# Designs tried in a protein design chat: VH-VL binders against q9h9l3. Part 391

Target 1, 176 residues: q9h9l3
Amino acid sequence: PRKMVAIDCEMVGTGPKGHVSSLARCSIVNYNGDVLYDEYILPPCHIVDYRTRWSGIRKQHMVNATPFKIARGQILKILTGKIVVGHAIHNDFKALQYFHPKSLTRDTSHIPPLNRKADCPENATMSLKHLTKKLLNRDIQVGKSGHSSVEDAQATMELYKLVEVEWEEHLARNPP
Short names: E, the ipSAE of ESMFold2; O, the ipSAE of OpenDDE; V2, 0.75 times the mean of E and O plus 0.25 times the DockQ between their complexes.

## First folded at step 19 (VH-VL)

Design Ef9 (framework fv_unasnemab; at its last fold request DockQ between E and O 0.91; V2 from the best seeds 0.90)
Fold by OpenDDE, fold request of step 20:
Structure Ef9 (fold): chain C 176 residues (1-176), chain A 122 residues (1-122), chain B 107 residues (1-107)
Amino acid sequence: as target 1 above (176 residues)
Amino acid sequence: EVQLVESGGGLVQPGRSLRLSCTASGFTFDYHYMDWVRQAPGKGLEWVAEIRNKFNSHTTYYADSVKGRFTISRDDSKSIVYLQMNSLRTEDTALYYCARDEFDSGYYFDYWGKGTTVTVSS
Amino acid sequence: DIQMTQSPSSVSASVGDRVTITCRASQGIRTYLNWYQQKPGKAPKLLIYDASDLQSGVPSRFSGSGSGTDFTLTISSLQPEDFASYFCQQANSFPRTFGGGTKVEME
């Protein structure tokens, strides 16, 4: 059986107009929510927009941030061979410039049983914040300080655990 | 190559204090949990304490037998984990191992030092 | 605390023998069970983690199985270098606890 980790990333804006989403923080937690990795990451290009309101990233966080290439290596080492759980995880992988095998990926934004459990339409894309509130009775991403990727990764893992048995059985019968 | 080297052991009388050190090398120290495990002469293994990494607030856990007397701490800048042992008792006599604690696929001690001997005797 | 009952405490065997060591937890520990080998005068060495995962560099003759409360370490064909003590350890709860150990001796 494969081991599971959950990932959440924060991105800042780079490029001439700040429209390029660049990895600025990455958090990875194990099945129990223990933090395996949580680093601020320095993008290879100049940051134009910290997107602090959402990302929680500030200029001071970049002073000792891990260079992207190094961080990417560290992160990929952790993810290799694992079942990776995330919410809208394609954004995280894109920022990492990495794509995990689909068969080993779990996206909590696209798990119908999870939505059903939350009394949401099965085919709707619900936010992590909403699902966490509905199913875990926990508030995340509150305030004006921006998101906590650790908090979000932990919530993501907890949500997945609610439907793990059912979903893994479904995937076994219907391989991606 | 991962290496863990314990030091600080010795002979002390009951009630005295001793501080053990474990110097780590060959890996990213501040990413890993660190533990102390001891083994009394001719006996089995006994977990003593754990200190978690910087991502997990350096949270500490202790065996009941040492709570209130022992303190585990770490200096990530030096790649060292410590075990401050106060109010030592004869039953604390043991070889004390430092172990790297991996927690990506369960929780296990994948690397151990050679240990440092602590003898508490009148 | 979770008590780990390891059996047998000792076993005599010959090279080539199949050796089985059992570890029972006083309560469910899922798969958070590890096996260590210890030779005289040496530090413990990790053999199996998470009940059944073989540590890198450990010979394939070692295997672990079980979940919940009952776990087994198996040496399919005992080799001369395998005469040692073996310990199980649960990592489900604090305090972490070890089994009493099993000494594998030469027949």
Scores: ipSAE 0.946, ipTM 0.965, lowest interface PAE 0.4, mean pLDDT 97
Fold by ESMFold2, fold request of step 20:
Structure Ef9 (fold): chain C 176 residues (1-176), chain A 122 residues (1-122), chain B 107 residues (1-107)
Amino acid sequence: as target 1 above (176 residues)
Amino acid sequence: EVQLVESGGGLVQPGRSLRLSCTASGFTFDYHYMDWVRQAPGKGLEWVAEIRNKFNSHTTYYADSVKGRFTISRDDSKSIVYLQMNSLRTEDTALYYCARDEFDSGYYFDYWGKGTTVTVSS
Amino acid sequence: DIQMTQSPSSVSASVGDRVTITCRASQGIRTYLNWYQQKPGKAPKLLIYDASDLQSGVPSRFSGSGSGTDFTLTISSLQPEDFASYFCQQANSFPRTFGGGTKVEME
């Protein structure tokens, strides 16, 4: 079968009033949680709002950060041809300015069997924090120092593993 | 092109030390795991040690036969992997390969150097 | 340590033959099994990784199968350049361990 990786990104605010989400960190892990990629990324536009409480990004992280164009090339090389797992993954792809094939995309925020295991409504969009607490008995994103994209990517992969057999069979029967 | 070049082998008496080097080029060295694998004359392959990438804290692992005597290390700025071999024994006589360890789907050695020979004899 | 038992230790075969090499693990290793080819005086070359995935540039006559404890390398039609030694290697657990090897030689 196809190789599988999980991705999580942290974004900062650019554009008017910092409302545009621009990539400032990306982490990619393998099936076992080993880290394939974890870099701070310098957006091509001026940073208006570091969003540090959520992103964990501070000005000092940008000093030696990889320029967006270079980082995007590195990241896409890892993702191409693989099943990519994420949580609300459309936000990550948007920040990467990238479209990954739907047939190779797995979004833990939109998997009904995963919600059922968590005793949540099948069609609800549940947060990564909530699913991880309910299904893995782990607290992530603790405090106000920001999220860790490595921890979040690892949690996302572990959540997918809980439903992997069922969901892959479903997708084989119901190709997107 | 990916290239791995080992050096530092030689003839040495038991109880002595050698330091092997592996110079890497043609890939993003600091993103990869690196391993040493050895092959005694006329024998099969034996894994020796692994050092992981910068994102995984350069964590190291060793075969039991070399723990406490061998140390794997890396210098990402020079793209070099080292194997410090102390308290050498006759049983350490082998051709030592440096290997690139890919980990996107399982773990596997997709490129190997030509090896450097270590001979331990009285 | 996970012991890898490889059989046979040698095979005498002719060009065009189908060759099958078996590798058995002492414990389950999922699909974390690799196959390498080694010619005399040369470094090993990766053929198959993750039990069944063909390395780039490896001819399609090579295939791998299996999961858990029982794995097979198959050469569907032996070519002159395939006379070599073959090693399996598990990557599920530390230490990484290799099978004892299979020498494929001309009959």
Scores: ipSAE 0.842, ipTM 0.915, lowest interface PAE 0.7, mean pLDDT 94
ESMFold2, look of step 19: ipSAE 0.810; ipTM 0.910
ESMFold2 (binder alone), look of step 19: mean pLDDT 93; pTM 0.946
OpenDDE, look of step 19: ipSAE 0.920; ipTM 0.952
ESMFold2, fold request of step 20: ipSAE 0.837, 0.842; ipTM 0.916, 0.917
ESMFold2 (binder alone), fold request of step 20: mean pLDDT 93, 93, 93; pTM 0.948, 0.946, 0.949
OpenDDE, fold request of step 20: ipSAE 0.946, 0.943; ipTM 0.964, 0.964

Design Gf1 (framework fv_fezakinumab; at its last look DockQ between E and O 0.87; V2 from the best seeds 0.85)
Fold by ESMFold2, look of step 19:
Order: C-alpha cells, then sequence, then structure tokens
Structure Gf1 (fold): chain C 176 residues (1-176), chain A 120 residues (1-120), chain B 111 residues (1-111)
C-alpha cells in the first residue's frame, strides 16, 4: 500500500525587503505522527527577516543548519512515491522547488468535508490552528515564540485522518 | 488581453550568445512560473528550464546547465532567457510558457516563439 | 531520444476515432505524475488540449479525451475532423531528471 506522510515548513524572508519566502525548517511525520525528518535549513541567499514571531527561526538556528541543496535532496527522497499531506501545501513545495504528483497530494486547507466537520463554510480557508482546536480539541501554535513544524505536521496528519476514508473515495471517483 | 509577447528573430554565429525576452500582460506576472521550451526545425518540444518571477529562483534542464541563464525584471513584467556558446544545433524556435503552480502544472499560455538561427 | 514515447504518426478518416499513445516510465507517469497534451498547428505555438490526464480547458470539444494507466497515457479523438490535422505532444514531469519531459510528437493526418 502507498505510504502517507505529512509535511510542514517554516519560512524566512529573503529578497527585497524580506518579502520572498525561503525554506528554513522542514518537518515530516509518518501516518502515526512519528518524526521522519526535522531539520533547520540554511537558505542559499541572505536572510533579511527571520519572521521569528511566526516561523520560530532565529539566527542561532542557522549556524549549523543543513544547506538548502543537501536538505532538499534528503526531503525529496522521503517524499518520492508517497501521499503527502500538508496545510496550504503548495507553499511548502514551492519553497522546496519541488513538483509532487497532484494525485499523491492532500491539502487540508482545501478539503470541503473537513470544513464541514468543523462547521465552517466548505469554501473557506481555515487556519490549521482553528481546525485543530475545533476538531481535535488541541491548542497548537501557542504564544508568540513561533510555530513548531513538528507539531503542525502532526496536527495536519490527524486532521486528514478525520476525513481520510471519505476524501480518498472522492478522489478515486473524481481523479485530479 | 492575457498574452506573452516575445522578442524578434535572431541570427547568430557559433560561439555567440542570444538573449530572448518574454513580456507578460493581462495577469499577475509574479504569480506564475515562466518556462522556456524550444523546438528545433522539424523536431519536437524540449524543456529548457523555469524561472520563478517572484523570487528570481531558477531551475534548468541538465542539458543546458552552464549555458543558460534565466532572469526577469518584475517592473516591466518581462522574463529573459540567455543561451551562450551557441552552436548550430541550438537553431530552434524558443517559446516562453506560463505554468501555474498552485492548482496545476499545465502550460496554459504560450508566447508565439522566437526563431534563433545559428549559422556560419 | 524523447523521454516519453509517442508513435511518429497516426491517420484516420473524417468521423473516425484515433488514439495517440504516450509511454513513460516509473520515474514520470508511473510515479503518479499527470499527463498534459498539446496540439500544435503548423507554424503556431503549442496549445493546451488536455490537462491533469483527462480535463479539457474551455473551448476544447468533448470529442477530445485523455486517460492514464500505469506508465502510459492515451489521447483519443472521436468524430475526427479535418481541422484536427496537427502535431500532438504529451508532457509530464520526471522526478529522476527533475525535468518537464515531452513525447517526441505525433503527426495526425486526416485522410
Amino acid sequence: as target 1 above (176 residues)
Amino acid sequence: QVQLVQSGAEVKKPGASVKVSCKASGYTFTSYYMHWVRQAPGQGLEWVGWIDPDSGGTFYAQKFEGRVTMTRDTSISTAYMELSRLRSDDTAVYYCARGDYSYGYEFDLWGRGTLVTVSS
Amino acid sequence: QAVLTQPPSVSGAPGQRVTISCTGSSSNIGAGYDVYWYQQLPGTAPKLLIYDNSNRPSGVPDRFSGSKSGTSASLAITGLQAEDEADYYCQSYDISLEAWVFGGGTQLTVL
């Protein structure tokens, strides 16, 4: 059977005025929430804005961070051939400069049955924090110290499990 | 309204460089990747690489590594492809094509192509 | 040598059905990557015909259909018309090359 993993990334600001999002941390968990990968990643260009309040990334994390090219190779090796779950996952793939098959991609920000379970409009884009609180009775991303990509990847996998049977059947009848 | 307008045909000698431009209009230039695809006379389509106009990040097909440079100028919504150390088998029509990243990977908008002829 | 294999040519009479194959490998179509089809009329740029294996953009008639199975894909054209005479290319992504890859193209002749 095809294995499933969840991914979450943290970005820092690069480029003019720090507006470009560049990968600075990536966490991958398996179906059971066990951590398969969790590394700080050094972007190939100058960091203008660590975005620490949201990213949790600080300058000290970059001192021993894995260079982007090396980390990307490690990450792609894990993702290849798997169903990959994420929240607004296209941002994670873009930061990796990576194209994943759409048929193997699951985005918890775009699953109408998940919104329905949360008593939200099916077309609304709900935050991971809100969905996790509503559907799992858990608080994530607490405080202003930044997000944990491990915590977020684990929450994303648990959210997907709530709709997995229904959504996988839907995708089988309506292939992307 | 939505279009990609490419620079005109070029004739070059072997060993020279060529820089082709692709101006986007009618859509948000930085929201899509720009791909370059070439087609030698009587031959099929060959992917050269992409540029992300937002970040300036690039990714080149292995065959073109070291000879191709893709750039852009976001202030005029224009992408560029420069191919150096030209040889006769680089004679081709060079297309720019827009690729979505968020909701699909199709090349849904193409320039009309720029003929680059390399001859002695 | 094209990464995806297409027949060099196919032909059919008006009203007939033709099928154009696109054979890939475990690193592209077989890895789950979608297949895209482009139509190229003589002297023009390619035009998107099929995306995500089987979807038609607005303006593409439903007599064009695509499918994918295993490491291969297929474009079917029913009710063949004279204006369908063109070159057809399949495209996918290859994870081992990290590249967008095209078939060698198929010249469709309407008899």
Scores: ipSAE 0.754, ipTM 0.899, lowest interface PAE 1.4, mean pLDDT 92
Fold by OpenDDE, look of step 19:
Structure Gf1 (fold): chain C 176 residues (1-176), chain A 120 residues (1-120), chain B 111 residues (1-111)
Amino acid sequence: as target 1 above (176 residues)
Amino acid sequence: QVQLVQSGAEVKKPGASVKVSCKASGYTFTSYYMHWVRQAPGQGLEWVGWIDPDSGGTFYAQKFEGRVTMTRDTSISTAYMELSRLRSDDTAVYYCARGDYSYGYEFDLWGRGTLVTVSS
Amino acid sequence: QAVLTQPPSVSGAPGQRVTISCTGSSSNIGAGYDVYWYQQLPGTAPKLLIYDNSNRPSGVPDRFSGSKSGTSASLAITGLQAEDEADYYCQSYDISLEAWVFGGGTQLTVL
């Protein structure tokens, strides 16, 4: 079976009004939650809004940040051929300007059995924070320091593991 | 109606540049990638690149890097593809095509194409 | 030249079944990327025919079907009709090239 990793990215605001979301941090963990990658990333454009409250990114983190193109290469090398787990993961892939095979993608924001387990509507889009609290009894994304992409990636992986068997069987029976 | 309307045919000399436009209507312009695909006369389809109308981010096929520039004007829901240093083998019908980045990567909406002829 | 390989032409009589193959590699279809099919009628832009290997968009008759296995995909057309005469292209994504790639196209002639 293919190796499984979880990914979470943090974005900052670029562009004239800071409305463009640019990748500023990426964290990747393995099945056990071990960190495989965790780097601050320097966007190609000037950062207008660090969105620190949400992203946890500060100006000081960009001083030695990895240039986007370099980071992208590093990240893609890790992701290629893997089953990639994430929450609303298509935003991460978009930020990476990357297409991952749909058959190798697991989006915890769109797994009905996971929502069911959390006593949420199966077709609803629940936040990672909510699911983590409900199913793992753990608080993430707390405080004023912003999110930790490592923490979020780990939580995402753990959530998926709760429904992995059921969901993988479902996918096997219902290929796209 | 959901559609992509492209600019008219172009005739260019070698070494010149051409800029093709693609106006989107009937859907949220910034919610989909805009791909560009060309087709030389009697030949197959060739992917040129895409632009994210939301961010302005672009990704080009390696073959066209340094020679193609994709832009957009969100105020008029229009994407542009400019190809420079034209040569005869750039003669083709150039299509814009809508593609999702999330659940569906398919090119589900196409413009009618813009013929670009490069000749001396 | 095309990354995905298709037969240049296929033909069939009305009512027959025809199949168009699309052969990729480990860096595209074999890498898990889905296959898409497009129909291009003479003098027109391509039209999405099949997405995600085997799904039909609204308006596409069920006599069109797609499948994928290994590094290859196939488009099957049953009950062939005169209006099916067109060029057909398969498409996928190639991770080594980091590009969307097309097959060379197959010209379908209805006899």
Scores: ipSAE 0.928, ipTM 0.956, lowest interface PAE 0.5, mean pLDDT 96
ESMFold2 (binder alone), look of step 19: mean pLDDT 92; pTM 0.939

Design Gf10 (framework fv_fezakinumab; at its last look DockQ between E and O 0.79; V2 from the best seeds 0.00; counts 0 for: pae E 2.6 > 2)
Fold by ESMFold2, look of step 19:
Structure Gf10 (fold): chain C 176 residues (1-176), chain A 120 residues (1-120), chain B 111 residues (1-111)
Amino acid sequence: as target 1 above (176 residues)
Amino acid sequence: QVQLVQSGAEVKKPGASVKVSCKASGYTFTSYYMHWVRQAPGQGLEWVGWIDPDSGGTFYAQKFEGRVTMTRDTSISTAYMELSRLRSDDTAVYYCARGDYDYGYEFDLWGRGTLVTVSS
Amino acid sequence: QAVLTQPPSVSGAPGQRVTISCTGSSSNIGAGYDVYWYQQLPGTAPKLLIYDNSNRPSGVPDRFSGSKSGTSASLAITGLQAEDEADYYCQSYDISLEAWVFGGGTQLTVL
């Protein structure tokens, strides 16, 4: 427990036509769901599309946001040496320009036992919202104001706990 | 078919700059990190840095910080590495190699290399 | 000099088994980062031989195998053949340097 964290990030559109996803918020929670980190992050390049319907990011959030390089340093210090849980977590690591050991990474979008508990095909990619509703009887990402990365990180940790014993034993027998 | 085609050999004098190109074909250029790795004659492999062709984001090994610039042109699926203030110990074969999209690991496709010779 | 340490050379007779070691530290292999192996034939670019410590890409015969333990990794080659004569590099990621790091390389000679 205390060496495990969950992460979730929100992205905005940068680059030509706003097609590039750049980090604009990152939340990290511990095993118990306590918030260890939650910052709005200013991308190093111009924001073309806030993607507010999904990201929850608005222009006012960027006024005092932590510059990307500084935020990245803070986040990496928290993640280093820990088991990191996320949902489609490779997108979060890509946005951080960060390489976490595969053996210390847990992706709730790719855990067959978790899908099985949700009565889904083991190889299906399920949204965090649907897994949380099916397995935790909770609605997240409610309304039209976008996602909360704190709420999403907390849900991701709770989902992982449902399969933690089985999956950790599986990974110990089947190292990546 | 799936390949990385690099620009031809370059001969430069100390203090000059060189820009090496790497054209990707047969795969989605923006789906993979592009790494640059060099190998001095008779020596081992040395990582120079990477570029994410999708975002244009870069990361350089400390040794090259301030002297290297990596760019790309997604319209022609081409990555570039420019090294400035060349010294004789920059003489090497410079490889481009793609890394896995999700994690930037597995250098599973390499260019044939571009020899850069720095001499007076 | 190299962040990952490999023996400079190994040799074996045709049909024999050899191993190549790769020793790292707590900031790379010991931090949980996977090990990758590359084969470089004379005059050619490196080729991915082993990924994620022990997996083989398509076309790599199963006489090549990799393993990782603690801060070290090992490449084993059984049934040595003349075409296995090459340089072999291990590679991992180092979080302290924030860099991809290679071993110094091992020259395999088939006697």
Scores: ipSAE 0.512, ipTM 0.836, lowest interface PAE 2.6, mean pLDDT 91
Fold by OpenDDE, look of step 19:
Structure Gf10 (fold): chain C 176 residues (1-176), chain A 120 residues (1-120), chain B 111 residues (1-111)
Amino acid sequence: as target 1 above (176 residues)
Amino acid sequence: QVQLVQSGAEVKKPGASVKVSCKASGYTFTSYYMHWVRQAPGQGLEWVGWIDPDSGGTFYAQKFEGRVTMTRDTSISTAYMELSRLRSDDTAVYYCARGDYDYGYEFDLWGRGTLVTVSS
Amino acid sequence: QAVLTQPPSVSGAPGQRVTISCTGSSSNIGAGYDVYWYQQLPGTAPKLLIYDNSNRPSGVPDRFSGSKSGTSASLAITGLQAEDEADYYCQSYDISLEAWVFGGGTQLTVL
């Protein structure tokens, strides 16, 4: 079986009005929650909106941030060949301008058994915060200091582990 | 109707540049990547790159880096591909093709293609 | 030299079954990336035929089927019809090249 990692990214606003979401932090943890990668990333364009309330990113974090192209290379090296778990993970991959194999992707925002376990509609898209609270009895993304991508990645992995056996069996029976 | 309408055929000299347009209609232009694929006469398909019409972000095949520029005008739902320093082996039909960005989905919508001929 | 390898041509009589192979490597099909198939009728743009290895878009008859195993994929056409005469291309993503890649194309002739 392939190694499994969880990823979470934080975005800032770039472009004329800051409407473009650009990668500004990426965190990757292994199956046990150990941090494999956690770097601030410098977007190629000027940051218009740090979105600090949500992203936790501040201007000071960009002073020594890793340039996007370099960070992307580092991240892809970690992700390649692994089962990657994330929440609404398509946004992370999009920000990375990266295509991960669908068969090796696990999106906790689209796992019916996970929602069922949380007493949520199976086909609904639930937030990571809600699922984490309901199933792990843990509060994440609290306060006004912004999210912790490490914390979110860890939570995502733990959530997936709750349904891993069932979901992996399902995927084996129903390959995309 | 969902479709991609491309600009007309081009004839260029070596060293020149060509800019092909692709106008989208019938769907939300910014919700899909726009890929560009070319096909030399009698040859196979070759991926050139994609643009995210929403962000303007681009990713090019290594072969074309430094020579291709993809842009878009969201106000008219139009994508552009410019290829510079043209040479004879750039002669091809250039296609724009819609692709989902979530998983890098299939190219489910294609333009009719634009023939670009490079000859001295 | 296409990244994915297809036979240059295949042929069959009406009503027969034909198969088009698509051989990749550990950096594309073997890396877990899905395979897509396109049909290109003479003088036209490619048309999506199969997505995600074995799924047919609406409008594609069930005579067309796709499969994937290991580093290879296959397109099968049953009940071959004259209208099936076209070029067929497989497609996948190559992580080493960081590019969408196509097969060299297979010309299907209906005898």
Scores: ipSAE 0.908, ipTM 0.946, lowest interface PAE 0.5, mean pLDDT 95
ESMFold2 (binder alone), look of step 19: mean pLDDT 93; pTM 0.947

Design Gf11 (framework fv_fezakinumab; at its last look DockQ between E and O 0.88; V2 from the best seeds 0.84)
Fold by OpenDDE, look of step 19:
Structure Gf11 (fold): chain C 176 residues (1-176), chain A 120 residues (1-120), chain B 111 residues (1-111)
Amino acid sequence: as target 1 above (176 residues)
Amino acid sequence: QVQLVQSGAEVKKPGASVKVSCKASGYTFTDYYMHWVRQAPGQGLEWVGWIDPDSGGTFYAQKFEGRVTMTRDTSISTAYMELSRLRSDDTAVYYCARGDYSYGYEFDLWGRGTLVTVSS
Amino acid sequence: QAVLTQPPSVSGAPGQRVTISCTGSSSNIGAGYDVYWYQQLPGTAPKLLIYDNSNRPSGVPDRFSGSKSGTSASLAITGLQAEDEADYYCQSYDISLESWVFGGGTQLTVL
């Protein structure tokens, strides 16, 4: 079986009025929650809105941030060939300008058994924060300092582990 | 109706540039990547690159890096592909094609193509 | 030279079954990327025929089926009809090239 990692990215606002979401931090953890990657990333365009209250990103974090192209290479090297777990992970891949095989992707925002376990509608899109609270009895994304992508990645992995066996069996029986 | 309408045929000299347009209608322009694919006469399909109409971000095939520029005007739901330093082997029908980036990658909508002829 | 390998041509009589192969490598189909198939009628733009290896978009008859195994994929057409005469292209993503890649195309002739 392939190795499994979880990813979470934080975005800042670039472009006119800061409406463009640009990758500013990426965290990757292994199955055990160990951090494999955690870097601040410098977008190719000027940052208009740090979105600090959500992203946790501040101007000071960009001083020694890794240029996007370099960071992307580092991240892709880690992700390639892995089962990648994330929450609403399409946003992370989009920010990375990256296509990961669908068969090797696990999006915790679209796993019916996970929602069922959390007493949520199976076809609803629940937040990572909500699922983490319901199923792990843990509070994430609290405070005014913004999110921690490491914390979010770890939570995502832990959530997936709750339904891993069932979901992997389901996927095996129902290949795309 | 959901469709992609491309600009008309172009005839260019070697060394010149060509800019092809692709206007989207019937769907939210910014919800899909816009891919560009070309097909030389009697040949197969070749992927050129994509643009994210939402962010303006682009990704080009290595073969075209430095020569291709993809842009978009969201106000008129139009994508553009400009190819510079044209040569004879750039003669092809150029297609724009809609592609999802979320849970499907298929090119499910195609323009009718724009013939670009490069000849001295 | 296309990254994905297809036979240049296949032929069949009406009502027959034909198969078009698409051979990739460990960096595309073998890397887990899905295969897509497109039909291109003469003088027209390609049309999506199969997505995610084996799914048919609305409007595509069930005579068309796709499969994937290992580093290869296959398009099967049963009950071949005259209107099926076209070029068929497989497509996938190659992680080594970081590019969407197509097969060389297969010309299907209905005899």
Scores: ipSAE 0.922, ipTM 0.952, lowest interface PAE 0.5, mean pLDDT 96
Fold by ESMFold2, look of step 19:
Structure Gf11 (fold): chain C 176 residues (1-176), chain A 120 residues (1-120), chain B 111 residues (1-111)
Amino acid sequence: as target 1 above (176 residues)
Amino acid sequence: QVQLVQSGAEVKKPGASVKVSCKASGYTFTDYYMHWVRQAPGQGLEWVGWIDPDSGGTFYAQKFEGRVTMTRDTSISTAYMELSRLRSDDTAVYYCARGDYSYGYEFDLWGRGTLVTVSS
Amino acid sequence: QAVLTQPPSVSGAPGQRVTISCTGSSSNIGAGYDVYWYQQLPGTAPKLLIYDNSNRPSGVPDRFSGSKSGTSASLAITGLQAEDEADYYCQSYDISLESWVFGGGTQLTVL
């Protein structure tokens, strides 16, 4: 059986007017929610907007941050060959300049059985905060100091476990 | 009409550079990666690299690293591929192809190709 | 040498079934990456024929089908027609090269 991890990333604004999303933190947890990786990452280009209210990234975090190329290499070693769980996970992969096999990817923003458990339309895109509150009775992303990618990755894994048996069986019968 | 329109054929001498253009229409240019693929006469397809039109980020196949530069101009929805220090074995049709960056990854839209001939 | 291996040519009579193999390795198809197939008619650009191993884009006849197993993939064409005479390429992603990779191509001849 393949090992499973969950990933979450925090982005800052780079490029013209800070509209490009660049990786500034990445957290990876195992099936039990133990942290396998959690680093602040220095983008290769100038940070225009730290987006701190949502990202939790501040200038002081960048002082000792791991350069993007090095961090990317470390992260890819962890992800390769594993089932990777995330929420709107294509944004995380894009920020990593990385292609992961579709058959090994699980996106909690697009799992119909998970939406059904939350009494939401099966094809609606639901926020991680909303699903976590509804299905785990927990508040995440509280306050104005920004999100925690560790907290978010842990919540994402717990949400996936609620539908894991059903969804893994579905994917096995309906391979990509 | 969803399409990719490429620049016309080029004839170059060894050691020169060539810049091929690919203009997108009928879709949001910055929503997809642009890939470049070449095909030497009578040969198969060879991937050259991609550009993300949104960020301008690029990734090149190792064989072309140091000789290829991919750029874009989002104001005219146009991607460019420049190949320098041309050799006779760079003679090929150069295609641009649109690719998704999410789950699918397929190249679902191709330009008609630009023939680049490198001859003494 | 292409990263993905295809037979250089295959042939079949009208109405028959032909298959085209695509053999990869543990760093591409064997790592779980999907296989894509492209048809290239003489003098034209490639066209997407199969995506995500087995799915057909709109407009591709159901006599084209794809499958993947282990480190290999296969394209099957049933009810072979003269219009199917073309070159066929498989494609996948190779994580060790961090590159999109194509097979060497297969020339299909309809007898």
Scores: ipSAE 0.731, ipTM 0.895, lowest interface PAE 1.4, mean pLDDT 92
ESMFold2 (binder alone), look of step 19: mean pLDDT 93; pTM 0.946

